# VHH binders against L-Ala-D/L-amino acid epimerase, part 28

Target 1, 347 residues: L-Ala-D/L-amino acid epimerase, of Pedosphaera parvula (b9xek4)
Amino acid sequence: MQIKFWPQDLKLAHTWTIASSVTSGSDVTSVGIVQLTDRDGTVGLGEAAPARRYNESTPGSLDFIAKVDATKLSFDNIEASMKYVESLASGQFAAKSAINVALLDGAARKAGKPIYDLLGLGFRNNHHVTSFSIGIDKADVIRKKVLAAEQYPVLKLKVGAADDKANLAALREAAPQKWVRVDANEGWKTKEHALEMIEWLAQDKFIQYIEQPMPADSNPKDIAWLKARSPLPLFGDESYHTAKDVDHCAECYHGVNVKLCKTGGISNAYEALQVARKAGLKTMIGCMIETSILISAAAHLAELCDYLDIDGNLLTTNDPYLGVTAEKGLLSFASAPEKLGLRVRAK
Below, E stands for the ipSAE of ESMFold2; O stands for the ipSAE of OpenDDE; V2 stands for 0.75 times the mean of E and O plus 0.25 times the DockQ between their complexes.

## First folded at step 10 (VHH; framework vhh_8fcz_2)

Design q3 (from m2 with D105E; at its last look DockQ between E and O 0.45; V2 from the best seeds 0.00; counts 0 for: pae E 14.6 > 2)
Fold by OpenDDE, look of step 10:
Structure q3 (fold): chain B 347 residues (1-347), chain A 121 residues (1-121)
Amino acid sequence: as target 1 above (347 residues)
Amino acid sequence: QVQLVESGGGLVQPGGSLRLSCAASGFTFSRYAMNWVRQPPGKGLEWVSGISGSGGYTIYADSVEGRFTIIRDNDKKMVYLQMTSLKTEDTAVYYCAKGRSEWRESGFQYEGQGTQVTVSS
């Protein structure tokens, strides 16, 4: 096995800002690309999209990847490979995700299957709908963003800032009846304030749910208090990293947001989703600002999700890969240039 | 396999009323929101109304708010749409659509043949 890895800059279509923004106020973000090549020429692609929220970075991810002995990786033994990779350091979930995704891509290709079939999940084209995220901005800009996102039937509005009400009003003016998901990214610091905001939001009949209203390190009793009183479903994002967080989240939330960059890849995301479902939680899969590599990787798990928010590539102008498409928000591999593995190919 | 069978459509005069029914099978009915959607002649699919899994929450398109009522019977696995004050613009094929969750839903699965509603003088 050989490993190549490099940074990739992604240009954002709009300045991206969230309450606890990893890329707050930035027009460019970077990811790490990983390419594994077996002796027989089989290639697996992966991507590291680290989050500052979790003290990860692209340079750090690349440094971690640089320490990986590629000779200890195998498409034929993903478990052993990952055991090795996990032994190198704690954390570095984004980097580990890149390796895991690449391994599964290669393994699936060798098996002559897309990853969703390798996992026994399947994938229904034009069935799964992803939301399109609207970052925090001034109300007039929100309006413009929403109008520009006309093709997308579901929006996710970032909140947790001072102008939340104005922004929602602007959104609603531009899109009177679109379904909207709200992501606070830990922006509401007290349970009372969170409840007040949620009750206000609930007056909008087209709001679906609230993501991470309070900081993840809040007193669980406070979050549970909020859950019991919330008129809208609450989804844990920053509070749900891996399957080990399921008990906490079952107490505090109605659903959970799973991300490959949090879990450490498709394998752990698969587990995280399954464990959540078993615990009675609703499931969604999210993303960071990512190329079609990770977006497609996440899409392979779509059948385990009640909701999808995998729009990271749609927010960029220079995605160098082709994979799953989201025309009108409907996910489809029908036009993907590759039929196997991730079903992703470089442009 | 999810099965949805619509009925109750027909011809009615403006201002009249109709009650649509949908029989559902092949899934745990109470766990999913149910919706009505319609396709007017020559137009695309339009969402009309939704009801949560428990029936505790209902939602309507602005165009039908105050005129239509969605209800469900989880014991019978039925969803209904009571339509009143019908207008010519309500003319469409109506479909029952299964949600993806028990909550407010944006995604729909409609498998039935639909039922024709025609509002005409």
Scores: ipSAE 0.052, ipTM 0.589, lowest interface PAE 2.4, mean pLDDT 93
Fold by ESMFold2, look of step 10:
Structure q3 (fold): chain B 347 residues (1-347), chain A 121 residues (1-121)
Amino acid sequence: as target 1 above (347 residues)
Amino acid sequence: QVQLVESGGGLVQPGGSLRLSCAASGFTFSRYAMNWVRQPPGKGLEWVSGISGSGGYTIYADSVEGRFTIIRDNDKKMVYLQMTSLKTEDTAVYYCAKGRSEWRESGFQYEGQGTQVTVSS
């Protein structure tokens, strides 16, 4: 098999900040693209979208991919291929995601199916809704962003900073009854402060849930204490990396956020969603800033999810691929030019 | 196919009480949040109250909080609106509305036929 890989810069349409990250002042982020080609000429595409939160970077992901011996990869045996890839290093989940997604794209193409059919899930066009993210900013900028996002039925508001109350107030001035999903990104450091903020949010009446209110490394007893008292559903994001975290998250949260670059690809994300569902957890799938490759890869798992937050490509101006669309927040493959695999094609 | 049938409306004096009922069929009832919405004479629809699929979370518009109570019975596939301390401003056609998911979300997937509530002296 032949492997090609390269970095791809993505230009942000608007700057945004989350509680657990630093604003860089840059309107550009970087992802890694992987292309696998087998002897039959079948091509599979994948993408690495590493996050600094997990001590990963695009250069680091590409360095890992450079160590992969492509002769040990096969579209006909994804399990053996990934066993080899896993043996090369612990961690490196974004890089492993790129390889796994490319393997599944190729395997599904050879099987004559889109990935959602290869997985036995199907996909209902215009049924699945994604949220659209509004970042931390000054109140007048929040109002402008909310008005510009009118087409989206659900917004995601980043919180965890000093201005949270002013930011929500600005959002409500622009959209008094729009549904909002809140992401604190580990921003509330004690259980008492987290509960105070959640109770304040509950007064709003149009908040759906809270993602990762406290740091993932908090005492589990504190997170469980919070879960027991919360008037709103709590989702573990940073706390749910792979299926191995399911018992911890079942004790601490009402639901979990799966991301391909946390699990190491579609194969492990499928497992992470299934074990969470069997444990009685609500599920969602989220993303980083990503191209249509990873956004479409996530959409193939939508039938396993109660919620979706896969707007990463919508936050950019230069997504180089065509795949799943999100017109008015409704996910659809109906206009995707590719019919098989990921259903993704370069522009 | 989804069917929502409201009942229990009528004429009542200010300060009085009514209980509205909504019978649901054609979908997995407990998987969806349910809402009451109303249309006052000559005005558009306004949201009144919502309840999660499990019944664990309820919410109310400011204008009815403390006076109205939303309840569901998942075994019977019923949702109710207990109304007390009724005001002439509560006069409207009341609709039962199916949400898009188990939790509160923007938008309603289906609405019932409605039941008239008239509050007058």
Scores: ipSAE 0.000, ipTM 0.256, lowest interface PAE 14.6, mean pLDDT 89
ESMFold2 (binder alone), look of step 10: mean pLDDT 86; pTM 0.889

Design q4 (from m1 with S106D G107A; at its last look DockQ between E and O 0.01; V2 from the best seeds 0.00; counts 0 for: pae E 16.8 > 2, off the site)
Fold by OpenDDE, look of step 10:
Structure q4 (fold): chain B 347 residues (1-347), chain A 121 residues (1-121)
Amino acid sequence: as target 1 above (347 residues)
Amino acid sequence: QVQLVESGGGLVQPGGSLRLSCAASGFTFSRYAMNWVRQPPGKGLEWVSGISGSGGRTIYADSVEGRFTIIRDNDKKMVYLQMTSLKTEDTAVYYCAKGRSEWYDDAFQYEGQGTQVTVSS
C-alpha cells in the first residue's frame, strides 16, 4: 500500500459564519485529501475535514497522516488497519476518517460494489433529501442567500447570534413555506434562554428541529430540562461524537447528528447511527465544508438516517470531485462517474 | 411492505365538505408522521398537511389552513383529512404519504392509488 496526501483549499460561495464556528467569517477553508494505492493498482480516496471546534486542523491532520505506515494498511483488512491507525493517537478523528474512508473505498472497489452495498444498506436514488445551510449574516444577505437556494426544498438556518429573529424573518419572507431546520451550534448559553428561543421558533409551523441549542459541556440536567420542555425536537451535534455518547444523548436529545469527521470515518459513523437508532434516537448525518469525497461517503449511510444535511460541497465553488448529486436537494448517485466504491472521481 | 390505501374522495360543490381516509399497514404506524399530498390536474404534487407520529402536532399548507383538519388514529392505523369549505382549486388526486420519522420531515413515501376529489358547481 502507498499513501499520498495533500491539502485542498475550498472556496466558499459565501462568507460562512456560525455561532461556534468551525469557520468564522471565512471565504476559504482547507481539507486534506488522502489517496491509498494498493500494489494491484486499486485506489481509495479519503478526506480529512477537521474542525477547530474540536481542536483539529488540516495541517495537524496532514502531520498525523504523514506518520502512518502505509505498509500496515490493507483493503483486505480494514479492522486491523484501523486498529493500527487508532494506536497512533487518541484524537485526530478527521485524519482517521480520511484513512477509513479511503480503505472502504478501496475495499468496495475490490469487491466490485459501491460502499452502500458493501455495508448492506443499499441506496435509493431520489429518496433522500438534504437540507441546504444558510450561514449567519445580515438579514438582507440572508434573504439573498435564501432566494439563491430556491431549488432546495429544505433549508437549515444557522442561529445563535444577536440577529436570529431578523434572519428567520428574512428567510421566511423569501421562502414562506419551506421546511427549515435550525442549528444553534451551542449559541444559547442558558437553558432559560434556549427555551425562550425555541418557543419563539416553534411559532413557525415549518421548523422541523433544533440542533445543539446549548454548549456540549453544559450540565446534562440543564439539557434534559430543556428537552422535557422543548416544543421542538432537539438534536445533539457537538454532544454526539461517537457511539460512546449514546447514553448521554438519549437523556438529553431527541436525535443526534453524526459526522464522519467526528466519528473517525464511515465505520464508526455506521456504528454511531445504529447505536443511536437502537437507543430510540432519531438520526441525521451532517458534514463540514467538504469535497464530494466526504459528502459522497456520508451519502452511503443515508439509509440509516431520518434526516440528511450533507451540503458541504454545495457551499463551495471549486469542488474538485464528482460524486453524489443533490439536484433540488435529492441525493442521487445516478450520474456519479464511478459505479464502485465511493462512486467519486476527480474532475 | 408499506401499504397505504386512500378513500373518501368524490364530487362535491364549492363550499362543501369531504372526509378522506387512509389505511396504513406494513410499518409501525405511530413511529411515523403521516401526510396528505395532492396532485391537481396538469400540476405537480403539492404537500397539503402533516401530523406527527403521536398526533400531537399538525401542520397545514397556507392554501388549506383553517379549512382542512388532519387527524390520526394510531390504534386503527388510520389517518384522516377533514376538508371543509372546499374550493374548485382543491380538485386533485389526494394521496396519503408516510414520513421518514415521527416528526415532520421532507421525505415521505406515497404508494397508494390516491382518491379523486372534484370540486365543481
Scores: ipSAE 0.031, ipTM 0.475, lowest interface PAE 4.4, mean pLDDT 92
Fold by ESMFold2, look of step 10:
Structure q4 (fold): chain B 347 residues (1-347), chain A 121 residues (1-121)
Amino acid sequence: as target 1 above (347 residues)
Amino acid sequence: QVQLVESGGGLVQPGGSLRLSCAASGFTFSRYAMNWVRQPPGKGLEWVSGISGSGGRTIYADSVEGRFTIIRDNDKKMVYLQMTSLKTEDTAVYYCAKGRSEWYDDAFQYEGQGTQVTVSS
């Protein structure tokens, strides 16, 4: 097999202003793209979107991929291929995700199926809803962002900071009754403070759930104490890295957030979702800032999920791939240019 | 309105040291992670280092780990990058960048003019 890999910058859509301008500024992040080609000419695409929270970076992911011997990879044996890749290092989940996704893309193309059919899941167009993220900012910027996101039936708001109440108030000025999912990103350090904030959020009446209220390394007894008292569902994000975390998360949360770059790809994400469902947990699949490669990869698992937060490419201006669409927040492959594999193609 | 003002760049020989500064205003500084990013000549932005809102956690790109140190002073609303053992590939415009939360995140905002670091014999 042949392997090609390169970095890809992604530009975030922003309406920030600077002192000398009313519109300026830019956020950029980087992902790694992997392309595998077998002797038959079948191509599989993958992507690494590492998170600094887990001590990973795009340069580090690409350095790991550079060490992979592509002659030991095969679309015809993904299990053996990933066993080899896993043997090269612990961690490196974003890089491993890129390789696993590329392997599944190629394997599914050779089988004449989209990945969701290869997995036995199917996919219902225009059934699955994704949230759309609103970042922390000044009240007038939040209002403008919320108004511009009117088409999306559910929004995601980051909390866990001192100005949370002002930020929610700004959102509610623009969207008084829209459903909101909140993500505290480990921001509430004690169980008592977390409960206070959750009870405040519950007064809003339109908050669906809260992701990761306390740090993942908090005393599990404190997180369980919070779960027992919470008027809103709690989801473990940073606490749910792989299927191995399921017993801890079943004790501490009502649901879990699976991400491909936390599990090391579709294969492990499939397992992580199935194990969580068997444990009675609600499931969601989330993302980082990503191209249509990883967003489409996540969408292939949608039938295992109660909720989806896969808006990473919608937050960019320069996604170089076509795949799953999210018109009005509804996920669909109906317009995807490819019918097999990931159902993804370069623009 | 977020304002980030970088300074402290300059010309330095390989193996040398330099300290970059960033003055921040227009947001509750201690509630946000801060990052350094750089743009090498003719290339896109690459992330260099991050520090949590409290300053308790620091993270580095593999290419700079062990050579660069990120520091913040929440009272003065300053973030610094102490650079040592500089290499020619460290030549870039360096920007400080505000994270989206108290903890490190791969999505961040930069708005300053940056500060040029040139490592050359």
Scores: ipSAE 0.000, ipTM 0.194, lowest interface PAE 16.8, mean pLDDT 88
ESMFold2 (binder alone), look of step 10: mean pLDDT 87; pTM 0.901

Design q5 (from m2 with E102Y; at its last look DockQ between E and O 0.21; V2 from the best seeds 0.00; counts 0 for: pae E 16.3 > 2, placed apart)
Fold by OpenDDE, look of step 10:
Structure q5 (fold): chain B 347 residues (1-347), chain A 121 residues (1-121)
Amino acid sequence: as target 1 above (347 residues)
Amino acid sequence: QVQLVESGGGLVQPGGSLRLSCAASGFTFSRYAMNWVRQPPGKGLEWVSGISGSGGYTIYADSVEGRFTIIRDNDKKMVYLQMTSLKTEDTAVYYCAKGRSYWRDSGFQYEGQGTQVTVSS
């Protein structure tokens, strides 16, 4: 096995701002690309999209990847490969995700299957709908963003700032009938304030759910208090990293947001989704600002999700890969140039 | 075991008023949203109104907005539906329904027999 890895800059279509300031209004973000090549020429692609919220970075991810002995990786033994990779450090979930995704891509290709078939999940084209995210901005810009996103039937509005009400109003004026998901990214610091905001939001009949209303390190009793009183379902994002968090989230939330960069890849995301479902939680799969590599990787798990928010590639102008498409928000592999593995190819 | 017992239905003339009551037991009442749903003759079940666990938020179907008021008493484990300006189209069996998690869940848990509301001249 050989490993190649490099940084990829992604240009954002709009300045991106969220309550937790993951991108802090940046117009450019960086990811790490991983390419594994077997002796027989089989290639697996992966991607590291680290989040500052979790103290990860692209340079850090690449440094981690640089330490990986490719000779200890095999498409024929993903479990052993990952055991090795995980032994190198306790964190670096984004980097580990890149390796895991690449391994599964290669393995699936060798098996002559797309990853969703390798996992026994299948994939229904034109069934799964992804939301399109609207970052925090001034109300007039929100309006413009919403109008520009006309093709997407479901929007996700980032909140947790001072102008939340104005922004929702602007959104609603521009899109009177669209379903809207709300992501606070831990922006509401007290349970009372969170409840007040949620009750206000709930007056809009097209609001579907609220993501991470309070900081993940809040008193669990406070979050549970909020859950008990919320008129809208609450989804844990920052509170749900892996399957190990299921008990906490079952107490505190109605659903959970799974991300490959949090779980450490498709394998762990698969587990995280299954465990959540078993616990009675609703499931959604999310993303960071990512190329079609990770977006497609996430899409392979779509059948395990009640909701999807995998729009990271749609928010960029220079995605160098082709994979799953989201025309009108409907996910489809029908036009993907590759039929196997991730079903992703470089442009 | 979740138990919901509806009462307060009856025959009323158009423009009249009724107050429905629902007694709940078998679950932590204040933790769940409560709803009223109704089944008109020959029609399917339709959602009427909901109230959050805390009682801090209420919502109504367009057809009853401004005419109906949903209230809950968490100490007594009761939910009420005050109906005013009743119309013939409000004729239905009314059920109290426990929310599973939130208002917009199409799956409501109702265990009671319902209470008949008939609006007729």
Scores: ipSAE 0.010, ipTM 0.329, lowest interface PAE 8.0, mean pLDDT 91
Fold by ESMFold2, look of step 10:
Structure q5 (fold): chain B 347 residues (1-347), chain A 121 residues (1-121)
Amino acid sequence: as target 1 above (347 residues)
Amino acid sequence: QVQLVESGGGLVQPGGSLRLSCAASGFTFSRYAMNWVRQPPGKGLEWVSGISGSGGYTIYADSVEGRFTIIRDNDKKMVYLQMTSLKTEDTAVYYCAKGRSYWRDSGFQYEGQGTQVTVSS
């Protein structure tokens, strides 16, 4: 098998700020692209979108990928291929995601199926709604971003900073009845402060849920204390890395956010979603800033999800791929350029 | 699996009162906010009221605030809607739902068969 990989810079349409920083976010972020080609000429695409929060970077992901012996990979045996890849190092979830996604793309193409059919899930076009993210910013910028996002029926508001109340007020000024999902990104450091903020949010008639109110490394008793008292559903994001976290998250949250670059790809994300559902947790699939490769990969799992937040490519100006669309926030493969695999093609 | 069973509807004159009940099972009841939604004749679903998992925080649609009271009993796994000063505009099928999202996200998949409230002379 031939392996090619390269970095891809993505240009953000808006300044991005999350609770782990109260300063403006980066205008440019970087992902790693992987292309596998087998002896038959079948091509599989994958992507690594590492996050600094998990001590990963695009150069680190590409360095790991450079160590992969492509002769030990096969579209015909993904399990053996990933066993080899896993043996090379612990961690490296974004890089492993790139390899796993590329393997599944190629395997599904050879099987004559889109990935969602290879997984036995199917996909209902225009059924699954993604939120669209509004980051932490000054109130006047938030109003402008919310107005520009009018087509999206659900917004995701980043909170966890001193300006949270002003930011929600700015959103409501621009969109008084818009449904909102809130993401604190570990921003509320004590259970008492988190509860106060959640109770304030619950007074708003159009808030759906809250992601990761407290740090993932908080005392589990404090997170469970918060869960028991919360008038809104709580989702673990940073707390839910792989299926191994399910018992902790079932105790501490009402639902979990699965991301391909946390689990190490589609195969493990499928397991993480199924395990969470069996444990009685609500599920969502989220993303980082990503191209249509990873966004489409995540969409293939949509039938296992109660909610989706896969807007990473919509936050960029230069996504180099075509795949799943999100017109008016409704996910669809109907216009995707490919019928098989990821259903993704370079522009 | 989540099960929600609504009851207590009926025919009442304008200005009258009714109390709706919802029996819940199949989930850890006290861990979730509960809602009432309604479907007026010929219209889609609209949200009416919500209550926190503890019962300490309640929220109402503008059209019912001051007239309706949402109550929960976590020991019995019940949620209620006490309706007073009823108007003909309150005529609808009333559903109990988990969550506080628009109707599709607020547990439409887990809502019961509903209970009919008719307000007329």
Scores: ipSAE 0.000, ipTM 0.202, lowest interface PAE 16.3, mean pLDDT 88
ESMFold2 (binder alone), look of step 10: mean pLDDT 88; pTM 0.909

Design q6 (from m1 with G99D; at its last look DockQ between E and O 0.01; V2 from the best seeds 0.00; counts 0 for: pae E 14.3 > 2, off the site)
Fold by OpenDDE, look of step 10:
Structure q6 (fold): chain B 347 residues (1-347), chain A 121 residues (1-121)
Amino acid sequence: as target 1 above (347 residues)
Amino acid sequence: QVQLVESGGGLVQPGGSLRLSCAASGFTFSRYAMNWVRQPPGKGLEWVSGISGSGGRTIYADSVEGRFTIIRDNDKKMVYLQMTSLKTEDTAVYYCAKDRSEWYDSGFQYEGQGTQVTVSS
């Protein structure tokens, strides 16, 4: 096995602003690409999209990947490969995700299957709907963003700022009947404030759920308190990293947001989703700003999800890969240039 | 350890001005956007203003735009909020908040006790 890895800059279509990072002003984000090549020429692709929220970075991910002995990786033994990779560090979930995804891509290709079939999940084209995220901005800009996102039937509105009410109003003006998911990104610091906001939001009948209303490090009793009183389903994002967090999240939330970059790849995401479902939680799969590699990787798990928010590639202008499409928000591999593995190809 | 210490609050009449300060330590200051948030009496926290790490970008809530100015000094690791034309509705405890990350799906980090701003005739 050979390993190649490199950074990829992604240009954002719009300045991305969330409640917690309204001034980042960055129009460019970087991911790490991983390419594994077997002796027989089989190639697996992966991607590391680290989140600073979890003290990970693209450079750090690449440094981690650089330490990986590719000779210890095999498409024929993913478990052993990952055991090795996991032994290198306790963290670096994004980097590990890249390797895991690449391994599964290669393995699936060797098996003559797409990953969703390799996993026994299948995939229904034009069934799964992804939301499209609307970042925090002024109301007039929100309106413009929403209008620009007309093709998408479901929106995710970032909240947690002073103008939330105006922004929601603007969204509704532009999209009177669209389903809306709300992501607070830990923006509501007290359970009382969170409840107040949620109760207000609940007046909108088209709001589906609230994602991560409070900081993940909040007192679990407070979050449970909120859960018990919330008129809307609460989804844990920052609170749900891996399957190990299921007990906590079962107590505190109605559903959980799974991300490959949090779990360490498709394998762990699969587990995280299954464990959540068994615990009675609703499941969603999310993303970071990512190329079609990770977006497609996530899509392979779509059948395990009640909700999907895998729009990271849609928010960029220079995605160098082709994979799953989301025309009108409907996920489809029908036009994917590759039939096997991730079903992703470089442009 | 991230430390944020707010100061500069006080009692002021409507139409008056105040300048809040926040001293930051425990992180690479210039790499993070900084924010001011406030908690009015009986209300939850609300975002007021933010400034990018370099200071090149500033944003404001509609309620304070044109009246408040956020600035930072990266050499001193300070962030300021110049408040003018203060209104009674500006009465709140003001907190300095660090962006957890500049990236997707991040939250605020605040460690300070805040500074009380009271606008009253």
Scores: ipSAE 0.005, ipTM 0.210, lowest interface PAE 11.7, mean pLDDT 91
Fold by ESMFold2, look of step 10:
Structure q6 (fold): chain B 347 residues (1-347), chain A 121 residues (1-121)
Amino acid sequence: as target 1 above (347 residues)
Amino acid sequence: QVQLVESGGGLVQPGGSLRLSCAASGFTFSRYAMNWVRQPPGKGLEWVSGISGSGGRTIYADSVEGRFTIIRDNDKKMVYLQMTSLKTEDTAVYYCAKDRSEWYDSGFQYEGQGTQVTVSS
């Protein structure tokens, strides 16, 4: 097998935010792209979108990928391939995701199927709704972003800062009945403060759930205390890396957020979603800032999810790939130019 | 598979009352929020009301708040819309709709065949 890999810069969108609140900064993030080609000429694409929160970076992901002996990878034996890759280092989940996704893309192409059919899941076009993210900013900027996002039926509002109430008010001025999913991103440091904020959010009528209200390293008893009292569903994000975290998250949350770059790819994300569902947890799949490679990879798992938050490529202006679309927030492969594998093609 | 059957529509005079019913099957009813949506003549769909999976939270469009009440019975797998003080503007085909989640999102996944409500003198 041949392996090629390179960094890809992604430019963040929403120029009204850039023009009105940051003039001299660069709104660029970096991902790693992996291409595997076997002797038959079958190509599989993958992507690493590492997060600083987990002490990963694009250079680090590419350094790990450089250590992989491609002769030990096979589209015909993903399990053995990933056992080898996992033996090279602990961690490195974004890099491992890139390799796993590329392996599944190639394997599904050889099987003549899209990945969702290879997994036995199927995919219903225009039935899965993704949220669209609105970040922390000045209230006027929030209002402008919300108005520009009118086509999306569900927004994700980032909270965990002093201006949370003003930001929600700005959102509601622009969109009185828009469904909102809230992400505190570990921002509420005590259980008492978290409960206060959640009870305030519950008064809004249109808040679906709260992601990661408290730090993942909080005392589990404090998180469980919060769960027992919360009027809104709580989702573990930073708390749920792989299927191994399921028992902890079942005690602490009502649902979990699976991300390919936390699990190390589709194979482990599939398992993480299945064990969470078996444990009675609601499931969602989320993303980082990513190209259509990882966004489409995540969409192949949509039938295992109660919620989707896979807008990472929509937050950019230069996604170099075509794949799953999100017209009006509805995920579809119907117009994807590729029929097999990830259903992704370079522009 | 998911099946939603609406009933209870009819002709009523302005100021009157009517109760719509929706029988649900083919899914774990209490795990999903339910909505009422309507389509007035010659217009697109308009969301009317929603109720959480447990029934603990209800929400209403401004145009119907105070006049309509959404109710669910998880044991019978039923959702109802009690309508009072009906106006000619309430004339529409009414659909019940299954949400994807226990809480609301705007992209309801399934809807029934509908029941006609006509408010006319």
Scores: ipSAE 0.000, ipTM 0.221, lowest interface PAE 14.3, mean pLDDT 88
ESMFold2 (binder alone), look of step 10: mean pLDDT 85; pTM 0.872

